VH-VL binders against NFX1-type zinc finger-containing protein 1 homolog (znfx-1). Designs and how they scored, part 27

Target 1, 210 residues: NFX1-type zinc finger-containing protein 1 homolog (znfx-1), of Caenorhabditis elegans (e9p860r1531to1740)
Amino acid sequence: RQQHRMNLTISDKIVKLSFYDNVTDAENVGLYPDVQGMATNLFFWSHTSMEESPDEVSWLNKHEISMTVALVKHLLKQNYTTNDIVVLATYSAQKNLMYREYANVFGSTPDSNVIPVETVDSFQGKERKIVIVSLVRSHRGGRENTGIGFLAVANRICVALTRAQHGMYIIGNGAYIMNNSELWNKIVNNLRRSNLIEYNLPLKCVAHGN
Key: E = the ipSAE of ESMFold2; O = the ipSAE of OpenDDE; V2 = 0.75 times the mean of E and O plus 0.25 times the DockQ between their complexes.

## First folded at step 20 (VH-VL; framework fv_mogamulizumab)

Design v4 (from k1 with heavy chain S54Y K56S; at its last look DockQ between E and O 0.52; V2 from the best seeds 0.00; counts 0 for: pae E 6.7 > 2, grease 19.1 > 18.9)
Fold by ESMFold2, look of step 20:
Structure v4 (fold): chain C 210 residues (1-210), chain A 119 residues (1-119), chain B 112 residues (1-112)
Amino acid sequence: as target 1 above (210 residues)
Amino acid sequence: EVQLVESGGDLVQPGRSLRLSCAASGFTFSDYDMSWVRQAPGKGLEWVATISYYGSRTYYPDSVKGRFTISRDNAKNSLYLQMNSLRVEDTALYYCARDEGYYYGFDYWGQGTLVTVSS
Amino acid sequence: DVLMTQSPLSLPVTPGEPASISCRSSQSLLHSNDYTYLEWYLQKPGQSPQLLIYKVSNRFSGVPDRFSGSGSGTDFTLKISRVEAEDVGVYYCMQGTHYPYTFGQGTKVEIK
């Protein structure tokens, strides 16, 4: 089959290697520009920070909020707008926490400065030039394995990782999720082989033409 | 530098209660599970209680379940152990320990506070 | 409860020579997350316990490379390749895979 949405890196490294082995790319996706200010158009920005679940029904990750805000601020400096970017959260509590952090980062919260934050389910069938995916699930500092919840559902992960046109940036605890899922083990290993996962987010230095 | 300082150990009669405290410093207390481990005089180590980082979950062995209550106050960087219905068998040095169990284990320990239960 | 059995319980050693401590569990210590939570602690005379080895074979920060851990399933070993005077004390294995968490009886290591 032929896909018409995703740039070649996302199609090659995510879809063709992890979900389907017979997908081809339409001509239009080969013409997409590189994401300005980023060294690559696909990257897994990894961390080891804990998840939080005070009520055992809602999940959130405060460190991923900080990472997301930092990346959003960088992209806005590259002259991207709210029409260009979406943040996908795998949990509603993470979405709600993100909106509270917008108020802290931007002061008074005019609507024009709010980057859309959606859950994966509410964004099904939609797309954006740049998608930031906050995975949320991680360890809790103890030995109890609380699983990866939503992240174990292959169809939902396929939706989450196929929304971006130009670039996709995944924020999560790579080591934790790969140890808790055969699907994520495959995804993370494919990204490692291509140098597309690290603890430091590689940026492109516009002053040096890199 | 991580520091854990226990207090509240005392000599008490069977059936009485004590509350132990542990003051934490040198790390972000609310990011870590915390545990109590005890050591009877001349004996080995026994895990007594664990509390999760926000205090939502607590764990106990059967030997103390229903009598001991672990709690924490993250605003005061403090861990507590409420010990009710004390028995002679509860006589021990009680250690406060940071529980980094996903990656390490009990990676930092206090000096301990002595609880003696006797007639 | 998982019973942790250490052998020997007393281990007199000559400085410079190797030492080995066995720890056997009554159940497999392989956790559902694929880690094995078997730890070794050293309690020096008059001191609090200190973490030595975690997840079977990993040395904690500042632990000399003469200490090594090995094993799997139910059988685990701590080795000291060349015992030094500062290594005296009581060594405990502990399992953190199953509730309740349990320690071995301890192995007292002394200079002969």
Scores: ipSAE 0.032, ipTM 0.598, lowest interface PAE 6.7, mean pLDDT 86
Fold by OpenDDE, look of step 20:
Structure v4 (fold): chain C 210 residues (1-210), chain A 119 residues (1-119), chain B 112 residues (1-112)
Amino acid sequence: as target 1 above (210 residues)
Amino acid sequence: EVQLVESGGDLVQPGRSLRLSCAASGFTFSDYDMSWVRQAPGKGLEWVATISYYGSRTYYPDSVKGRFTISRDNAKNSLYLQMNSLRVEDTALYYCARDEGYYYGFDYWGQGTLVTVSS
Amino acid sequence: DVLMTQSPLSLPVTPGEPASISCRSSQSLLHSNDYTYLEWYLQKPGQSPQLLIYKVSNRFSGVPDRFSGSGSGTDFTLKISRVEAEDVGVYYCMQGTHYPYTFGQGTKVEIK
């Protein structure tokens, strides 16, 4: 069984380790180009900011939105377009607030003219060159809170982390989620061993090559 | 340093109302659930109320449900307890406590404020 | 409501000797998230309660290693390997698994 979608780093560091251990890589994925402006084609941009929930059903993380917008802005500066990039939000409230922030940062434009934001479930069966995943959950929850909500569903996480082709960037609280899920513990620790998770996102200057 | 300072305790007659306040400092108040716990003179501890970090969820025991209301103002780093229809058995030292239940429990407590209900 | 029963209610101890306090719940304190929310608090004379043990057996920050918690289900124990003068006070167990949260009656530890 071969995968024809994801770059070798995503396949080796996440997919084969956590989801499909018997999958091999097709020849085409080895020919993928580097993501312009990025030091790596896979990275976990971590933070410790808390999420919010107005209805206890959906959640949003304003800090992650700021991080996401900054990354989107950077990628757009590298001449990527709406056809190249998608933001995957784990919650609808995050998606909705993300679009509002777009209006604040890029001006009032129709949604079709901005980098698309979709929920993980709505993007099942689809793929994109660059995927930004916003995990949202970062809560030191109460006694009744499992802490990670949507992130506890392995199948949905699989979908979220297997949509990217050339590059994938995960935004979330790595320290928190790794202690609340065996799956995330495995993923985060593997990324740590490869220096692919940090509180600072490593960028690459195209003009200088560093 | 985490600090919790209660205020508002007073001597009141049965049936009256009283509002307690708790001023929090030394931590990001909006990141934590908060609770009230009371202790009658010479007695043990009794949980009174809990409010979630965002304020969307509140919890009460039957002993105070319908009479007490816990609330918070995250912009002011303040926790409140509105006590209505007070009874003699509500006489106690009322503590505000930070509730990090998923990890620890009531990990920080104030010094308490005394509420006395007497005819 | 979950009834928390502590024993003994009074515990005189000679400094340097061990102490043991029992806490029993009327039902299991195992939460659906697989944690057991049993905590121990100490209230020293004239002071506010302070957290000692959380989730049955974990010492809170700054708590000396002479304190230890154990148990499961409905039976729990707090042990002090060598009681010191500063350990005097009332010890409370509390369950945080079920609403409403409930405390034990308290155990008063005193020096003989």
Scores: ipSAE 0.030, ipTM 0.616, lowest interface PAE 4.0, mean pLDDT 91
ESMFold2 (binder alone), look of step 20: mean pLDDT 94; pTM 0.953

## First folded at step 21 (VH-VL; framework fv_mogamulizumab)

Design y5 (from y3 with heavy chain D33Y; at its last look DockQ between E and O 0.21; V2 from the best seeds 0.00; counts 0 for: pae E 2.9 > 2, placed apart)
Fold by ESMFold2, look of step 21:
Structure y5 (fold): chain C 210 residues (1-210), chain A 119 residues (1-119), chain B 112 residues (1-112)
Amino acid sequence: as target 1 above (210 residues)
Amino acid sequence: EVQLVESGGDLVQPGRSLRLSCAASGFTFSDYYMHWVRQAPGKGLEWVATISYSGKRTYYPDSVKGRFTISRDNAKNSLYLQMNSLRVEDTALYYCARDEGYSYGFDYWGQGTLVTVSS
Amino acid sequence: DVLMTQSPLSLPVTPGEPASISCRSSQSLLHSNGYRYLEWYLQKPGQSPQLLIYKVSYRFSGVPDRFSGSGSGTDFTLKISRVEAEDVGVYYCMQGTHYPYTFGQGTKVEIK
């Protein structure tokens, strides 16, 4: 099968190694520009900050919201528009909190000028140049089936990780997700072998871009 | 670095109650699921209770369900086991244990506190 | 409830030789996340249990390479490639996939 959407790095490191054995790349995806202001076009920006779930039924990760906002601000300074970027949240509560934080940080803007925040399901079939994925779940212990259930579903993972054209940035607790999903273990190990997962997000600075 | 210290074990008569404590230090206690595991003298290990990191979910085997209550106070870094209606078969060394959380193994255990239930 | 059955219950060993302990579960330990939560613990004389192996075959930090775990279906094995004197104690398997968590009966490993 020939794919026409994804940057070669995303196709090579995620899709071909993790989901599809027979995917080939169309010629047009080889011509996609690098994401401006980023050292790589694919990265897992890892952390160990705990989720918040006082009732263990709804899940939020405020640290991931801060990481997301920081990355969005950086990309907007690289002259990307609000139509170039989408944030995918794996839980509706995280999506709703992100919109409240956007209002606090960016003020009153028309809906057409707000960087979209969607759930994975609501963004199915769509794409953007740059996709930021917030995984949310991060805790220690707990073997019951209330873990990362949504994140463990292969079809939904595939949807989330195949929405980006030029670049994709995953924000999550890498240690948690790889130890709580065998599929995510494969994905994280593929990224680790390519040095595409770390606690520090590699950026490009214009002053150092010679 | 990690320390778990149990206390509250005693010699008691059947039908009485005891409260065990486990003082935790050297890690962020509120991040972790915690467990109680017991070992009758000369016998094997038996899981007794689990509590989630927030304290909202608790789990027990049928042998103690309804009689034992696991709880935690995250502000005091303390784990508890309230044992009511004690029976002779509850005689054991009681360990508190931490679930490592990523590897999902009981990676740190206390020294245990001895509970003897005897007429 | 999942019954965990260990064999043998007593295992005399000679230092330098291999040892093997079997553990069988009465039902599948496969979790919906793709992992099996089968663990091995060693309780040395007078000590608290210590974790050796988690998720069937992963060696816990600081555990020597001579320890290995494996399993297929409901049958699991702990192997010690070359037994050392400090390996003496009682070995327990435990399943953590299903509540209630359950241990095997223990295998006492001792010097011949």
Scores: ipSAE 0.390, ipTM 0.747, lowest interface PAE 2.9, mean pLDDT 85
Fold by OpenDDE, look of step 21:
Structure y5 (fold): chain C 210 residues (1-210), chain A 119 residues (1-119), chain B 112 residues (1-112)
Amino acid sequence: as target 1 above (210 residues)
Amino acid sequence: EVQLVESGGDLVQPGRSLRLSCAASGFTFSDYYMHWVRQAPGKGLEWVATISYSGKRTYYPDSVKGRFTISRDNAKNSLYLQMNSLRVEDTALYYCARDEGYSYGFDYWGQGTLVTVSS
Amino acid sequence: DVLMTQSPLSLPVTPGEPASISCRSSQSLLHSNGYRYLEWYLQKPGQSPQLLIYKVSYRFSGVPDRFSGSGSGTDFTLKISRVEAEDVGVYYCMQGTHYPYTFGQGTKVEIK
């Protein structure tokens, strides 16, 4: 098997470890440019802000939305466009709230020539140069905690983390999710070993190179 | 950095009372279950007490139930263990431990405080 | 009460060789939420216990890959693929599914 989509960092740190251990990288992915304005082409931007459930069925995380908006603004300053970036929300409530926030921040909704927001499921079979994944689920509690629901499903995780070409940035509570899924446990621990998960997102100044 | 520091251990006679404290720092104390675990000299580990986030729920083994009381002050980031009617078999190093809110184990432990009950 | 039985109680090991510790529970550790709260702790000489494994097979942050946990039913195992000198200490399994929480007797791992 050979993959033709994901940059070498995503392939090495996530895909080969957790999804396709026998996959090799095609020549084209080795020619991908670095994401402008970012210190790395793969990063887990972690937080500990709590989730909310408006209807006791879906989930949203307002802090993740603010993080996403900040990251999108930064990428736009690097001259990336709506054709280059997609935000993947793991839950419909998160997506819906993002639409409202986008209108508030950018003056238009994602349907109005802004950075598109889609659910993980709706983005199956698709790809984008830069993918921002909002995981949403974040909680505190005792051992009675019910976990992270569908976010623990291997196929959905695979889809969410295999859509990016040049760069992927995961926004979520890494400490929480790694304890509610063996797959996430493996992924987060590997990213930790590579210093690709922090509470602060490392940026790169294009003008200064640092 | 997460830190747990136990204090209050002492030498006491059987039947006496003692209050242990655990000072927590480096995390949101009220978001976690807290536990006491003890270890008699040269012996294994024994669970002593558990307290929920707000302190509304407490749990004890039969060995200490009715004699020990676990409590917490979230405003002071402090965990307590009131030990009454102490027995010789209560002699142990007492640890406070944190329970992460994600179905962890006891992920952080203090250094322990020594309680010696002797006639 | 759930009885946790460890074996062996003493385990001399040669550095570089694998090690295995067994823990058996007297009843199922399956919680109503679907998880089994079986944990492994290491107490190094003169130190406080430290978490290695939780929920049977999850490695705690910072725990080396050479440690792995597994189990089914009432039988659980901690494995060290290649023992290092720093792995010396007493290992405890603990069930946190049922109150009262209970520990195994401990397994003392020493270098031969």
Scores: ipSAE 0.108, ipTM 0.689, lowest interface PAE 2.4, mean pLDDT 91
ESMFold2 (binder alone), look of step 21: mean pLDDT 93; pTM 0.956

Design y6 (from y3 with light chain N33Y; at its last look DockQ between E and O 0.21; V2 from the best seeds 0.00; counts 0 for: pae O 4.3 > 2, placed apart)
Fold by OpenDDE, look of step 21:
Structure y6 (fold): chain C 210 residues (1-210), chain A 119 residues (1-119), chain B 112 residues (1-112)
Amino acid sequence: as target 1 above (210 residues)
Amino acid sequence: EVQLVESGGDLVQPGRSLRLSCAASGFTFSDYDMHWVRQAPGKGLEWVATISYSGKRTYYPDSVKGRFTISRDNAKNSLYLQMNSLRVEDTALYYCARDEGYSYGFDYWGQGTLVTVSS
Amino acid sequence: DVLMTQSPLSLPVTPGEPASISCRSSQSLLHSYGYRYLEWYLQKPGQSPQLLIYKVSYRFSGVPDRFSGSGSGTDFTLKISRVEAEDVGVYYCMQGTHYPYTFGQGTKVEIK
């Protein structure tokens, strides 16, 4: 089995470890350029801000939205366009709120030539050069916790983390989710070993090379 | 950096009272359940008390129930253990510990404060 | 109360050799949310306890991969594939599913 989509870092650090252990990389993915303005082509931008549930069914995370907006702004400064970037929200409430925030921040909706926001499920079968994944789920301490629900489903995790070509940036509470799913535990720990998960997002100045 | 620092340990006579404190820093204190765990000299670990993140729920083993009271001040990032009617068998090093809860468990411990109850 | 029984209570080990510690609970540790809150702690000499394993088999951050936890039903095991000098100390299992939370007696691991 050969994959033709994801850069080598995503393939090695996530896919081969957690989803497809026998997959090989096609030649084209080895020719992918680095993501401009980013220190790495794969990174887990972690936080500890709490989730919210507007209807006790779906979930949103306002802090993740602010993080996403900041990252999108940065990428736009690197001359990436709406055709290059997609934001994947794991929950509909997150998508909806993000949609409104886009209008507030950029002066237009995602339908007006801004970076598109989609749910993980709606983006199944699709791909984009740069993918930002907002995981949303983040809860306080205490053993009386409901878990991460949708985010623990292996198939959906696979979809969420296999849509990116040149670069993927995961926004979420890594410490929380790694302990609510065996799969996430494996992924987050591997990223930790490779220094690809932090509370600060490492950027790269194109002008100075650092 | 997550830090827990216990204080208040002392030498007291049986029947007396003592109040322990635990100062927390480096994390959002109000988001975490907190625990007291004690260890008698040369012995194992014994759970003493739990308080929920909001302070609304408290739990005790029978060995200290009715005598010990766990409380917290989230505004001061502080955990407390009021110990009344102390007994000789309460002699121990008392640790405060943070509970990551649904995720980890007791992921951070203080260095402990020594309580000695002796006639 | 849930009784946690560890065995052995003393475990002398040669460096480089594997070690295994057993912990048995007197009742099921399955929580209503589907997890078993069985944890392993290590207390090194002169130090406070530190978390090694949580939820039976997950390694806490920074814990070497030579440590592994497993278990089913009421039987749980902590294994060290290759014991190192820094692994010396007392190991405790703890159940955090039922109040009151209870610890095992502790297993003292020493270098031969």
Scores: ipSAE 0.032, ipTM 0.616, lowest interface PAE 4.3, mean pLDDT 91
Fold by ESMFold2, look of step 21:
Structure y6 (fold): chain C 210 residues (1-210), chain A 119 residues (1-119), chain B 112 residues (1-112)
Amino acid sequence: as target 1 above (210 residues)
Amino acid sequence: EVQLVESGGDLVQPGRSLRLSCAASGFTFSDYDMHWVRQAPGKGLEWVATISYSGKRTYYPDSVKGRFTISRDNAKNSLYLQMNSLRVEDTALYYCARDEGYSYGFDYWGQGTLVTVSS
Amino acid sequence: DVLMTQSPLSLPVTPGEPASISCRSSQSLLHSYGYRYLEWYLQKPGQSPQLLIYKVSYRFSGVPDRFSGSGSGTDFTLKISRVEAEDVGVYYCMQGTHYPYTFGQGTKVEIK
C-alpha cells in the first residue's frame, strides 16, 4: 500500500523495514523539507539514565524530560511553533511530569504557546510535522506482563512511530529497549546500520550549513 | 563479585514451617527481580517463586502456591522464602537466583540450602 | 503448564567432538514482547547451575563461543562445537515465557 504522511527517511528506516513489507511512498511526502537545525530528519537520541517507578505502575524518566526540553528549545529557536511540534510520552505519568516541569523550564506562558504533550494512545490518528517520542523505560522490569508492557505492544509502537510528517526524534535507552522487545531490536538495528542512533544528538548550524 | 548466600535449611517434620534467607552482596539488590529454585536430591530443577525488584509482585507454581511466600527486605539486601505446611516432596536444595530484567534469565545463583522434610 | 522435553537424557561425549542437545516445548514460547525466553543452564558436578544461553541464542557473559543456541517455535537446540572436559555436567533448558516457569528434565553430559 501507499503511505501519504511520513518523510521518506522515516518510511524507509522505520515502517518499510520493521512493520510493513509492501508500503510505498506517495509523491507528496518526497517534497517535505528537512527539519531545520537538525542533521537528520530521523534520530534515536539514546541514553542510559534510569527510570523511576516506586509502585511498579506509574513510570517516568526525569532525564528524558531534560532531553525533551532541550530539543524543544532548540526547535523553537529554529522558528518552529507550537502547531508544528508534539511530544509523545509512552506513560501518563511522564506526560503529567512534563507539564509540571514545563513552567519551570519555559516560564509562565499563555496556553496557546505550550508545546502539546500527549500519550501515544491519545494521539492515535493524529499527526504533526515534528514528533518527539519519550520512551521512558530504561532499566527495570522483567519477563512478566508488567515488564516493558506498553513498549512491547506492536500496535502501540507502530502508532508512536508513524505520527511524524517531517521529522521524528526518539528519546530512550536503546540498549534496554532492543533487549526487551524483538520489534525494537529490529528498529534499533535498522537505525544503527544507518547511523541514526547515538548518545549525542547531531544538530546542524543553519548559519554554516553543518 | 556478585554473591548470594542462602541459609535456614533444616530437617523438619511434615506440616512444619521453615524460613529461608538469601543474603545478597556485590550489586544493587533493589534493582533486581529475585527467584527461588529447588532441586530434589538426584532430580532436576524446579522454579518455586519470583519476586519483583520492589517486592510488589510475586509468582508461584501451583505446587507451592498458598504454602510458600517469597519476600524481600531491600534495606537489608535480603530475600526470604517462608515455607508453611511442608511436605515430604518439598525436600530439596533451595537456591536463590538473580534476574536483571533484561531477560538474561537467572544469571547468578547461590550455593543452596538443604531442606529435608521427613517423619 | 508448558512441558519442556529434553533429548537425549544421557549424552556420552569424546573431548574434541561436537555435541547437541534438543529441547522441545509443549507450546510456543513466543512472548508478547516478541522474544522467546528459552534459556540453557549447566550444572557442573557439585556446583550450582550457571546460565549459558538466554533468549534462545544469546551467550551469557563469559560463556565460551563453542556454545551456541538456536531454535524457533517449539524446537530448540544447544550445540557444543568441540566438547572439553570442563563441559561435563547436567544441561537444563528452561522456559520463562509462561508462568509457571518450567525446566526440562536435564541432559547428563559425561566423558566416555
Scores: ipSAE 0.267, ipTM 0.725, lowest interface PAE 4.1, mean pLDDT 84
ESMFold2 (binder alone), look of step 21: mean pLDDT 94; pTM 0.954

